VHH binders against Ubiquitin fusion degradation protein 3 homolog (ufd-3). Designs and how they scored, part 23

Target 1, 271 residues: Ubiquitin fusion degradation protein 3 homolog (ufd-3), of Caenorhabditis elegans (g5ees6r586to856)
Amino acid sequence: PLVPVPDFYIIGLAGKGEKAIAKLKELNEKQDAFQLNPDQINGLEELFVLPTSSNYSSEVTQSAFEMSLQWPVEHLTPVLDFLRIALTHHSLNSYFCDRERGQELVGRLIAILVSDPADVALKVLVCRCIANAFSHPVGRNLFASTELSTLAPLVVRQVLNEKTVLQMSAATALANWSLALLQQSEQCEQLGPKEDLLRAILNGIESVDSFGYLGEDAIIRLLQALVTVMWGDASVIRLAKNRNIAQIAARLKDAVSNDSGKNIARDIVEM
Short names: E, the ipSAE of ESMFold2; O, the ipSAE of OpenDDE; V2, 0.75 times the mean of E and O plus 0.25 times the DockQ between their complexes.

## First folded at step 11 (VHH; framework vhh_7sr4_2)

Design t4 (from q1 with K58E; at its last look DockQ between E and O 0.76; V2 from the best seeds 0.00; counts 0 for: pae E 2.5 > 2)
Fold by ESMFold2, look of step 11:
Structure t4 (fold): chain B 271 residues (1-271), chain A 120 residues (1-120)
Amino acid sequence: as target 1 above (271 residues)
Amino acid sequence: EVKLVESGGGLVQPGGSLRLSCAASGFTVSDYEMGWYRQTPGKQRDLVADIYSGGSTEYGDSVKGRFTISRDNTKNTVYLQMNSLKPEDTAVYYCAAGEEVLYGKTFDYWGQGTQVTVSS
């Protein structure tokens, strides 16, 4: 079944990373500071050939990210492409998403999205990094914190972009976020993190007249996020109803033709 | 192992229909751009249809209204339904996969191709 979200999504590889490593090497030669040495480049290159199930751990690879994440934002595309893979490995996820480094990572992702870069690739990769961070418990804990509510509205804005790859990447991040909060909460009778995520989503989409420009799979993923954050929680369901969730779900339903999307929209209305 | 395998090509009469399939393994078709390209004798590969990760589609001008790209995520397969076929549709048809916005738009993976021949 699709609802609640059954397992965390992972945005995987579409290649061996040849273009990413070539671009990294090109940009590395332009760095006045934080230039990577050959061992560090090799460590990053290995990430594209390792299976996601491996427990890859490398101090050289950790140091490569610590250096290259300090590059100018316009040079971060290949770095973030390696990072979204790194976050699928348990040891690297735990390393980068811990309390201290995780705060730094979130701050960098926020800064990129706030800058609203013209290069849509940076926004896509930020959303992919966020989505893949949920593949392991330390990443889930980092992004499920209420202190991260600044980031959620920025991600929601990306769902409304004209590029369907950004819509899908952002909606997938939100779906994973919803599942992490659902799993984290037990007997939540007070306004809390799930309500905050729901409000961020609704604030971002409630004024949209028609979702017809969104890709159908992105709409389904957004519906999954909504139903999952509401799942089995009377206070979150009441908040959603008071925010016109039935009207919003109807507009989303109008933009999909397949039964999966229509069924999820109906589930939201009938909760 | 990343692999794209086309099938469904063959000989068909003008005005006929054909459905091509592209079975993908080693990645998820809904995460990336998938496309059909064709190469006619003596020409470069030409765009036939694209389906983007979010499900929106784009078509070459000569096939709009006649061809439909679709995707079955449960089978990890992309289809090209080809109706009202014309002799100028004769080509080798390739399935391709790639990133939509990274490092310039190019397709990183290509199938081996399937021949479509429209002739009497």
Scores: ipSAE 0.274, ipTM 0.610, lowest interface PAE 2.5, mean pLDDT 86
Fold by OpenDDE, look of step 11:
Structure t4 (fold): chain B 271 residues (1-271), chain A 120 residues (1-120)
Amino acid sequence: as target 1 above (271 residues)
Amino acid sequence: EVKLVESGGGLVQPGGSLRLSCAASGFTVSDYEMGWYRQTPGKQRDLVADIYSGGSTEYGDSVKGRFTISRDNTKNTVYLQMNSLKPEDTAVYYCAAGEEVLYGKTFDYWGQGTQVTVSS
């Protein structure tokens, strides 16, 4: 059978960013420190006019992010929206996800996810950034290997939020995460990360009595994440079964009308 | 490039049915809010139905129980199944795409529209 997630999901809208740009400029005017200059703003704006498949690279754009990511958390919405796009570009992905800088980014994203009060927009964008980081190898390496124990549970928590947009974004991140780990395991016999991700997902969802409040597409992405992380791995499958994955899959199945989702749930049970 | 193309409109008798389609390109419809709006000459554009990222739906009061918005992710297409059509449903129907939570409830992309006429 074909892997349910053959390619990494990319969350992007090419061509328009007027609202994001406007918001960025508005918030930029409010900054006492780390205010962007016109060149930096322009560098960010360029991201919305380029296809996500392009390889945009600019030191000015890099500096713009480094500066704006230091803004107050409540002002980060447009910044993260731009970052989401930036991470789909190979050069920028490498820049932000590489080594120490990557760790700093992960730390910042974690801080936003644990922040109180909850800002759904910010959390959505964090999840989208995570998802899009997987579009290139450096991002895959960063999120697949470094902060799984801390970040994965936080992302799983977002899947269970009442807002379907957040559910979807988080589930998408998990799906990409699973795919990245699957691909890595095919290259290297490392079972630990897959088990850890599975545990994180199961720990988050196993107590949920009904998934009816989740959007169907989010459920499907979640199911994709589960089936992908389990794919072809007897150890991971055994772990899942010991954690009653069949019952969980059944509950997810019941909450989905889409045949694709139902099929994935069945596949999980039959593994 | 993002593009939305509506189809399926036409003339139908009261009580009849139509299915509108909105084919999207340049993005994945499941990741964003997709909406159907309708407009009559001289009036404001009104929300007919929304499907949010993740799959939740919302309907205008006048169409609840009669219209169904759905999405086929494999075709990257959004649909509006319109049943029990009434003359009051006559309008140009527009497909829209946007974000729900980031910058307010506004849509960034719109289709060209398709005419729906309900008349005996």
Scores: ipSAE 0.715, ipTM 0.886, lowest interface PAE 0.7, mean pLDDT 92
ESMFold2 (binder alone), look of step 11: mean pLDDT 83; pTM 0.829

Design t5 (from q1 with E33R; at its last look DockQ between E and O 0.77; V2 from the best seeds 0.00; counts 0 for: pae E 2.01 > 2)
Fold by ESMFold2, look of step 11:
Parts: C-alpha cells; structure tokens; sequence
Structure t5 (fold): chain B 271 residues (1-271), chain A 120 residues (1-120)
C-alpha cells in the first residue's frame, strides 16, 4: 500500500554523473579560496559509481564537501547534486547530519531557499538533499525534530511551483518527513511535531483554488504526506479536520485521475 | 549502473497495435524525464512521447491520439501503447532517460532500440 509511506524514498541515483562532474570541474576552475584539488574531485566522482550499500566515507570526500559548500550559491548546483548522493551513504549521512555539522547544513539549505534563486535546479537539489537525508537515522533525527517552523514551510512552497520536477522533489521530501515523524511519535513530544508539520503543509496549500496544474505523482506524494502524518493519531486528525482537510482533500482528488490518488484522498476524508 | 531495455517490437499489419516496454534499472523512472523516440534510416530521431517526473505527458504530432505513454512505478517500467499503426510508423524505437532541469534537457541514457515494422 502507498499509505502510510511504506519506506523512505531515495531521489535520483542516475548512474555515473558525467554531466555533474563536468560541471563541477568547470566551476572549480573559477574558485579562488575554495578550489578543490584532484584528489577531492576524484573522491566526489566515486560517489556516482559506488553502491549505496557500500557505506562509503572518506576524509578526502568529506573535505571536498566542506570546501565546495562554501562556493557562491550560483555555483552550488553540482555540489548539491553530489551531496544528494552522499546523504544516501550511511557514514556520510551521519557525518554531515550530526548535531554540530547538521545545524550548519540546515542553515545553508534554508539560506538557499530564502534567497529564492532564479535557477530552479538549486531548489530541486535542496529538496532532493532534504528528502535523501531521511534515508538514514542521523539525517532523520536532524530534520524530523527541528526546523518545522522555518524549513518545512519553505519546502511546502516548492510543491506549488510550476515545474513538475520541483513539485515532485518537494512533495517527496514532505512524504519522508511525515514518515520520520510517524516513526518518532513514540517519543511523546509535548508540542506535537506531527501537528507542526501538518500546519506547515496546510498553511501553504489551504488557499489554492485548484491543483490541476500539479503533476499527478506530486499530488500523490503530497497526499501520502498528509495521511502519514495523521496516521493513527486522533489529535492530529482532529487538528486536520478543524483546518478544513476535507475541502483540501476534495480539491486534490479533483486534480487526480489515478485510482491510487483518489483512494488516498478518500482515506483522508474518512479518517 | 543505469540500463534501459526495450521490448515488444515486431511486425504488425496496418491498423494493428503493439505495446512497447522499457524496463529501467539503476534509477527510479518517476524521478526523471522518460521518453520514446524513433528513427528511420538516414533520419534524425523523432520525438514519439515524453513522460515527466510529475506524470505529465507530451506527444509528437504524428502520433497524438494513437499512442499512449504510461509508467508503472512499482515495476520501474515505461510503456508505449501504439494503436492504429501505419506504415510510416516503421522505425527503431528507443527508450530514453534524462534530467528535466539539471545541466540542460538532453537525454543522458538510451536503450538499444526495438524494431517496429508495419507492413502487409
């Protein structure tokens, strides 16, 4: 079944990454203070050829990210594309998403989204990095329990973009976020992180008259996020009903022709 | 390693139907732009159909209304249902995959192709 989200989604392992490495090398030649050396570039290149099961990590690769994440924002596209993959490796996820470095990473991702770059690829890759951070426990802990008031609303805004790849990347990040919070809920948080994520989603989409411009798969991911965050939790369900979830679900259902999407929307109404 | 494997081609009479399959490995088809293209000898590859990350579709003018691209995310497979086939549909059909917004819009990966022949 599609709900609750059955496992964390991993966005976009597409093989050797020849375009990404070529762009990285091109932009590297433009750097002054944070230029990567050949060993660092080779370390990044290996990420596209190693299986995620290899638990890859190296100090050279770590240093490559520490340097290249300091590049100007307009040069970050290939860097974020490598980071998206790095976060699927358990050791690199644990390294970049730990208590200290994780707060720096989250702040960087927030800064990029707040800057609202004209290059949609940067926003897509930020959402993909967030989504893939949930693939391992340290990344789940970093994102699930923090930044619900700042980062989550910024991600929700991306679902409403005209580009379907951004819609999908953002909605997938929200689906993973919902699953992480569902799994975390045994911690009995007093402020209710699931309620906070639900509020962020509803605040972002409640005024939308029609979702017909959204891609169907992105709508399904958004519906998965809503059901998952509400799953088996009477207080979250009551909050959703007080926020007109039935009307929102009906508008999402109207934009989907696939039976899977219509069934999920119906499940929301009937919860 | 990314691999695209087409199947379902063959010989069919005018007016007939075929269904092409493209089985993908090494990536998730719903994360990427997927497409079907066709080529006759001596000509450039022509767009037949695209399906985008969010599920929207686009068709070449000569196949619109006759062909349908679809995707089964659980099987990681893209399909091309080809109805009302005409002799001018004779070509090698290629499955392709690529990014939508990163590093340009060209397709990064292509299958080996499957022959479709429409004749009596």
Amino acid sequence: as target 1 above (271 residues)
Amino acid sequence: EVKLVESGGGLVQPGGSLRLSCAASGFTVSDYRMGWYRQTPGKQRDLVADIYSGGSTKYGDSVKGRFTISRDNTKNTVYLQMNSLKPEDTAVYYCAAGEEVLYGKTFDYWGQGTQVTVSS
Scores: ipSAE 0.447, ipTM 0.741, lowest interface PAE 1.8, mean pLDDT 88
Fold by OpenDDE, look of step 12:
Structure t5 (fold): chain B 271 residues (1-271), chain A 120 residues (1-120)
Amino acid sequence: as target 1 above (271 residues)
Amino acid sequence: EVKLVESGGGLVQPGGSLRLSCAASGFTVSDYRMGWYRQTPGKQRDLVADIYSGGSTKYGDSVKGRFTISRDNTKNTVYLQMNSLKPEDTAVYYCAAGEEVLYGKTFDYWGQGTQVTVSS
């Protein structure tokens, strides 16, 4: 049997991050409060050159994020881009996603998603941070256990945005979310979180008449999220069926030309 | 490390077809904007086609209807199907990757290029 989401997606370019660094420095000069010192900037730069397999941990880097995350929301683009990378490192993932710090992080991400006017770039980066947080257990636990009711609907909303890059980033976050919940349920019989995520997704997409404006890749990731959260769970499947998942899947299928996407949609209907 | 490697270039007669491939490593191509550029000696590099994360495509006017850009996410590869080739299509073709909305929507990563020559 094909696992719909075989592994967690990681979003990132493994480069020197020259543009991100330049932008960070530019914006740093504009900061009256919470300006980063040279050591803190250097600590952030190191994130682009270290492999994700490295257990990089630096108090200076941690401090840099704690300070820069307090910048005005319109200045957070490079900060979130660095954070996206940081969350792929085990030690930094644990630091930012653990308990109270994790809750604070989620709060900040939510604040950005609901900010007005909405910056597409910031929303994309928030979704990428969420997606990458699932690269390690502490991040998985943070998003899979406590924040489904508030954050999940916001992420689903981003999938339906007109910008395809935002659709893809948000759908990727949902796919990782579904996988994390699936894995957790295999360890312990907790049906609540999977049902909550499914409800959040369905609540967001059930009223959409046509998905033709969505990118095909985003649709495929969304289908993966749906099939994954339903996988092997009779209760969740029943819930989905009661919410007309077959009709929704058919609409998604109609918007996809790719056979992979069509197959996933078919699997959902036949589940 | 981000790497883009082009292949599939060569010599072809007018009216012929070629398929270029760009194998990417260090990132997932479906998350970023991918593009094909071409350049002739002494001239600027011109956009031939690009594909966005959602699969939307854009083509230069000179290649519209003849060229098709596509992506295979399973292979992390971007393709350029070139049909009805003309001598004017002769150039070095480059694969590029970049953000769509971050830092000015520019391509930041480039392959080494592959030569395409259309001649009778």
Scores: ipSAE 0.786, ipTM 0.906, lowest interface PAE 0.7, mean pLDDT 93
ESMFold2 (binder alone), look of step 11: mean pLDDT 82; pTM 0.821
OpenDDE, look of step 11: ipSAE 0.759; ipTM 0.896
ESMFold2, look of step 12: ipSAE 0.411; ipTM 0.713
ESMFold2 (binder alone), look of step 12: mean pLDDT 82; pTM 0.823

Design t6 (from q1 with G98A; at its last look DockQ between E and O 0.67; V2 from the best seeds 0.00; counts 0 for: pae E 2.3 > 2)
Fold by ESMFold2, look of step 11:
Structure t6 (fold): chain B 271 residues (1-271), chain A 120 residues (1-120)
Amino acid sequence: as target 1 above (271 residues)
Amino acid sequence: EVKLVESGGGLVQPGGSLRLSCAASGFTVSDYEMGWYRQTPGKQRDLVADIYSGGSTKYGDSVKGRFTISRDNTKNTVYLQMNSLKPEDTAVYYCAAAEEVLYGKTFDYWGQGTQVTVSS
């Protein structure tokens, strides 16, 4: 079944990553203080060869990210592309999402989304990094904290973009976020985080009259996020009903022809 | 390793129909822009149909209304339903996958192609 979200989505790219590597090398030649050496570049290449679930890490690869994450924001696209893959590896996820490095990473991702860059690729890769960070426990702990709730509204804004890959990347991040919060509430008696995520989503979409311009898969993913954050939680369901979730779900349902999407929208109404 | 395998080509009469399939492995089709392109000998590949990760579609001018691209995410497969076929549709049809937003407008992966021939 699609709801609640059955497992964390991973946004991967198999193969050698030749386009990402070529772009990294091109931009590397433009760097002053943070230029990567050939060993560091080769370490990044390994990420595209290994299985997504592999547990890869090396000090050379870690140092490559430490240097290249300091590049100017207009040069970060290939760096973020390698990083989203790195976050699928347990050891690299744990490394980059620890308390100190994780706070710095979140701050960078927020800054990129706040700047609203014209380069859609940066926004896509930020959302994909967030989505993939949820694939392992340290990343889940980093992003599910309520002190990071300012990020959720920025991600919701990306769902409403006209570019379908951004819609899907952002909605996938929200679906993973919803699942992380659902799982955490089953393990810990903590109030607030699921309500905060639900409010962020509803605040961002409640004024939209028609979702017809969104891709159907992005709508389905957004519906998955809504159902998952509400799943089995009377207080979250009550909040959603007070925010007119049935009408919002009906507007989302009107924009899909797919039976899965219609069934999920029906589940929301019947909760 | 990323792999795209086309099937379903063949010989068909004008006005007939064919359905092409593209089985993908090494990635999830819903995460990529997927497309069908066609090539006649000595010419560049032409867009036939695209389907974006969010599900919206785009078609080449000469096939609008006659061809339909679709996908089945459970089978990781993209289809091209071709109706009302004309002799000028004769070509090798290629399945392709692209991340156009990342690194420019290029198609990163291509299948081997399947021949479609429309003649009496």
Scores: ipSAE 0.222, ipTM 0.527, lowest interface PAE 2.3, mean pLDDT 86
Fold by OpenDDE, look of step 11:
Structure t6 (fold): chain B 271 residues (1-271), chain A 120 residues (1-120)
Amino acid sequence: as target 1 above (271 residues)
Amino acid sequence: EVKLVESGGGLVQPGGSLRLSCAASGFTVSDYEMGWYRQTPGKQRDLVADIYSGGSTKYGDSVKGRFTISRDNTKNTVYLQMNSLKPEDTAVYYCAAAEEVLYGKTFDYWGQGTQVTVSS
């Protein structure tokens, strides 16, 4: 059988980002410190017009992010939106997700997720950044290995938010996360991360009585995340079963009308 | 360039069905809230149906049970299946796209509209 998630999801590949650009410029004018110059702004704007296949890389763009990411948290919405796109480019992915910079990025994303619960936009964008970071190996390595215990539960929490856009973004991040771990496990026998991700997901959703308030696509992505992390791994499957995955899958199934989603839920139970 | 193009409108008898399509270009529909609105001359544009990025849907009260909004991400297209059409459903139908929660509640893009006429 084919892996339910054959490829990593990428969010916003074709977006023009007009509102993001406008908002960025607006907020830039309000900055007392770390204000972007015209070249830096232009460097960011290019991200929305260039295809990811172009592998866009610019020191100016890098500096733009380094500057703008220092903005007040309430001003980070357009910055993160640009970052989401940036992370889909190989060079920029490598730049932001590599080593110390990567750790710093993760720390910043975590800080945003735990900050103001009311700032749904920022949380959405954080999840989208995480999801898109998996577009390339450096990002995969960063998020799959370093902050799973802290970040994964936070992302799972976002799946359960009332806002469907946040649900979808978070679930997508989890799906990509699962896929990354699956691929890594195929290369090296490391069961720990997969179990940890599964635990994080189950810990977050096992107490949910009804998933009816979740968007169907979000549920499907969540199911994909579950089935993918369990895929071909007897230990992970046992763990899931011991945590009543069948009942959880049943509840998810009940909240989905789509046959694809139902099938994934059935697959989970039958594993 | 971002564009929304509606199609599928026309004249239909009461009780008939139509399927509207909204083909999007320049952005990914799955990242947006996609909606159908309708407007009659002299009246405000009203929500018919919305599909959110997470796949959830919302319908106007007058069309619940009769209309279905759906999305094909592979085609970057949103659909409105309209069944059991009534004369009061006669309107220009518009497709719209909005980025959810990020930059306010304003719609980013609108189609040109397609006429739906329900008449015996």
Scores: ipSAE 0.478, ipTM 0.800, lowest interface PAE 1.2, mean pLDDT 91
ESMFold2 (binder alone), look of step 11: mean pLDDT 81; pTM 0.804

## First folded at step 12 (VHH; framework vhh_7sr4_2)

Design w1 (from t5 with E99Y; at its last look DockQ between E and O 0.01; V2 from the best seeds 0.00; counts 0 for: pae O 12.9 > 2, placed apart)
Fold by OpenDDE, look of step 12:
Structure w1 (fold): chain B 271 residues (1-271), chain A 120 residues (1-120)
Amino acid sequence: as target 1 above (271 residues)
Amino acid sequence: EVKLVESGGGLVQPGGSLRLSCAASGFTVSDYRMGWYRQTPGKQRDLVADIYSGGSTKYGDSVKGRFTISRDNTKNTVYLQMNSLKPEDTAVYYCAAGYEVLYGKTFDYWGQGTQVTVSS
């Protein structure tokens, strides 16, 4: 049956490639260590020219990311923007989200999210990278791991930020996460990951009195994440009910004017 | 329908070599963790080698340096090259496929198995 999240969301370039490239070059000049060479820079630039549907792969591009991801956190904005796009390509997704490299990537993303002070732009890009990682199986599998206990709560926290762009990016990541876990559970019959994600979401939002400050689209994505992770799973549904999901859904519903969002909230209550 | 079909097993002398093949259908091997297990009668299946979708490989301690797992995406096939075979390597070898989830089920699909016998 069709679930509220019909497919994985992909966050595209949105026409900001030129600015990202310029910023990358600017920051590259400031690097004492791990400075990119011209070939590496060119390899990264190609990501903004190629469609996201392509399967771009380059050793030079891979090396560029391996180098630039070691930059100071405050310089990672353009790097993460490129990484966001890279993760939508199958080969690059497989490369960066592979077992050892994937764990390293997750560690870096976590480090950025917990950094203080953390730039909102960096947090947005981290969430977008997470979201786009789900565009392929290797990325999906990467986040179906023990990192749910650490990373998921961090992402949920970003949903509740005052910045709408961060809300949406984080909610999108959660929606994709839910869908991935649902698809895997349907094939593997495991409950743990879905329960863990649900707990993370509920732990973050259950104390929120009003969701009125959230963007409507972010609320809808959050509702989609909730309903999707619960979908067809009696154990997860029971867990949700024991955590007063009906009341939470009601508060979310009240903050949404869109009928689609309201319907999802109703579905959650009726489960 | 998902199907895994092993081939390449047989009788070989100690020190000899075999190459096992696992032809997959119904899914793309590069999207999954692929593995080889072996089992002797009355014992549990033991992991011999696995390859993740990203290409990383792991081996059981007893086969490290002798066995190599590889994948041909164009043929949708996983291989196990077995060199320097020992009598203790005698077992039924199974091909497996599954999601790369760190907790829960390790593998979801299994082949029928192929017999490998190492004997003088």
Scores: ipSAE 0.000, ipTM 0.254, lowest interface PAE 12.9, mean pLDDT 88
Fold by ESMFold2, look of step 12:
Order: structure tokens, then sequence, then C-alpha cells
Structure w1 (fold): chain B 271 residues (1-271), chain A 120 residues (1-120)
């Protein structure tokens, strides 16, 4: 079944990453204060070779990210591409998503999205990093915190972008976020986080007249996020109904031809 | 290791149909731009159909209305349904995968190709 979201989605490719590595080396030559050495570049290259199921970590690779994440925003595309992969490894996820480093990471991701860069690739990779952070418990805990709710509205805005790859990356991040909050609520009674995510989504999409320009897979992923955050929670369902979720779900249903997507939209109305 | 494996090619009469399959391994097809291209010896590859990560599609002018690209995410496979085949559709058909907005617009991975021959 598609709902609630059955497992955390991972957006990734294992391989050599020849274009990403070439771009990293090109931009590295432009750095003054934060230039990577050959060992650090080799550490990043290993990430594309290893399976995403590997538990890879090294101090050299950690230092490579600590240096390269300080590059100017216009040079961050390959860095974020490597970080997207790094977050699928348990040890690197735990390292970057812990307490203070996690707060710094979230702050950087917020700054990139607030700057609204012309390079769509940066926005795509921010959303993919967020999505992949949910693949391990430390990343889940970081993004499931209610004190970090500023980022969620920025991600929701990306779902409405004209580029289908950004729609899909953002909607996948929201689906993973919804699942993490659902799992958190099953283990403890923290109030507010699911409501905050639901409000962020509804605030972003309630004024949209037609979703026909969105890719169908992105609409399905957004529907999964909505059902998952509402799943089995009368308070969250009541909030959604007070915000006209039935009308919104009908507009999403009209934009989907796939039976699975139509069924999910109906589930939202009937909850 | 990224691999794209085409199948389903063959000999067919004019007006007939074929369904090509492209099984992908080493990556998830829904994360990438996937496409079908075809090539006659001595000529450049022509776009047949693209499918993007969000599900939108694009077709070459000569096949629009006759061919349909689709994707099965559970089997990690991309299909090309080819109807109303003509002798001019005779070519080697290649499956391809690439980035949509990163690192240029070229396809990074190609299959070995499958022959389609339309002849009486």
Amino acid sequence: as target 1 above (271 residues)
Amino acid sequence: EVKLVESGGGLVQPGGSLRLSCAASGFTVSDYRMGWYRQTPGKQRDLVADIYSGGSTKYGDSVKGRFTISRDNTKNTVYLQMNSLKPEDTAVYYCAAGYEVLYGKTFDYWGQGTQVTVSS
C-alpha cells in the first residue's frame, strides 16, 4: 500500500559520478580559503563508488564537507550532490545531523532556499539532502523537531515550481517528513509537530486553483504526505477539515489519472 | 554499477506493434530523465521519447500519436509501446538515462540497443 508512507524514500545513485567529480574539481580551483586537498577529494569520490547501504565514514571525508560547505552558494551544487549521498550512510548521517552540526546544516539549507537561487539544481539538491537525511534515526530526529519548522514552508514552496524534478524532490522530502512525525507520535506524546507540518503544506497549496501543471508522481507523493501526517490522529484530521482539505484533495484528484492517486485523494476526504 | 538492458525488439510487419522494455539497475528510474532514442547506421541518434522524474513526457515529431513511453517504478523498468509501425521506424533503439538539471543536458548512460525491423 502507498499510505501511510511504507518506508523512507532514498534519492540516490551509486556509481562513479564523473560529472559531479569534474564539477567539484573545477570549482575547487576557484577557492581561496576553503580549497580541498587531493585526499579530501578522493574521500568524496569514494561516496559515489560505495553502495548506499554501506556504513562509510572517514575523518578526511568529514573534513572535506566541513571545508566545502563554506564555499559560496553559487559553487555548492556538487558539494550538495555529494552530501545527498553522504546522508544515506549511517555514520555520516549521525555526524552531520547531530545537535549543533545539525542546526548549522538546517540553517545553511534555509539560507539557500531563502536566497531563491536562479540555479534550480541547488533547490533540487537541498530537497534531496532533506529527503535522504530521514534514512537514519539521527537525521529523522533533527528534522522532526518542532523548533525547525521554518524550513518546512520553504520546502513546500518548491513543490509548486515549474520544474518537475524539483516538484518530485520536494514532495519526497515532505513524504519522508510526514512518516518521521507519524513514527515519532507513535512512540511519544509530543504535541504540535504534525499540526505544524500540515499547516505548512496547506498554507502553501490552499490558494492553488489547478494542479494540472504538476507531474503526476509529485502529486501522488504530496497526497502520501497529507495522508501520512493525518494518519489515525483525530486532532490533525479535524485541523485539516477546518482548513477545507476536502476541496484541496478534490483539486489534486482532478490532476491525477492514476487510480492509486485517486484512491489516496478519496482516503483524505473520508478520514 | 549502472546498467540499462533493452529487450523486445524484432521483426514486424508494417502496421504492427512492439513493446520495448528497458530494465535498469544501479539507480532508481523515477529519479532520472529516461529516454528512448533510435539510430540508423551512419546517422545521428534521433529522439523517440523522454520521460522525466515527475512523469511528464516528450516525443519526437515522427512518432507522436503512435508511440507511448511509460514507467513501472516497482520493476525499475521503462517501456516503449510502438503502434502502427512503418518501414521508416526500422532502427536500433537505445534506452538512456541522465540528469535533468545537473551537469548539462546529455545522457550519461546508454543501453546496448535492440533492433527493430519493419518489413514485409
Scores: ipSAE 0.260, ipTM 0.663, lowest interface PAE 3.3, mean pLDDT 87
ESMFold2 (binder alone), look of step 12: mean pLDDT 81; pTM 0.817

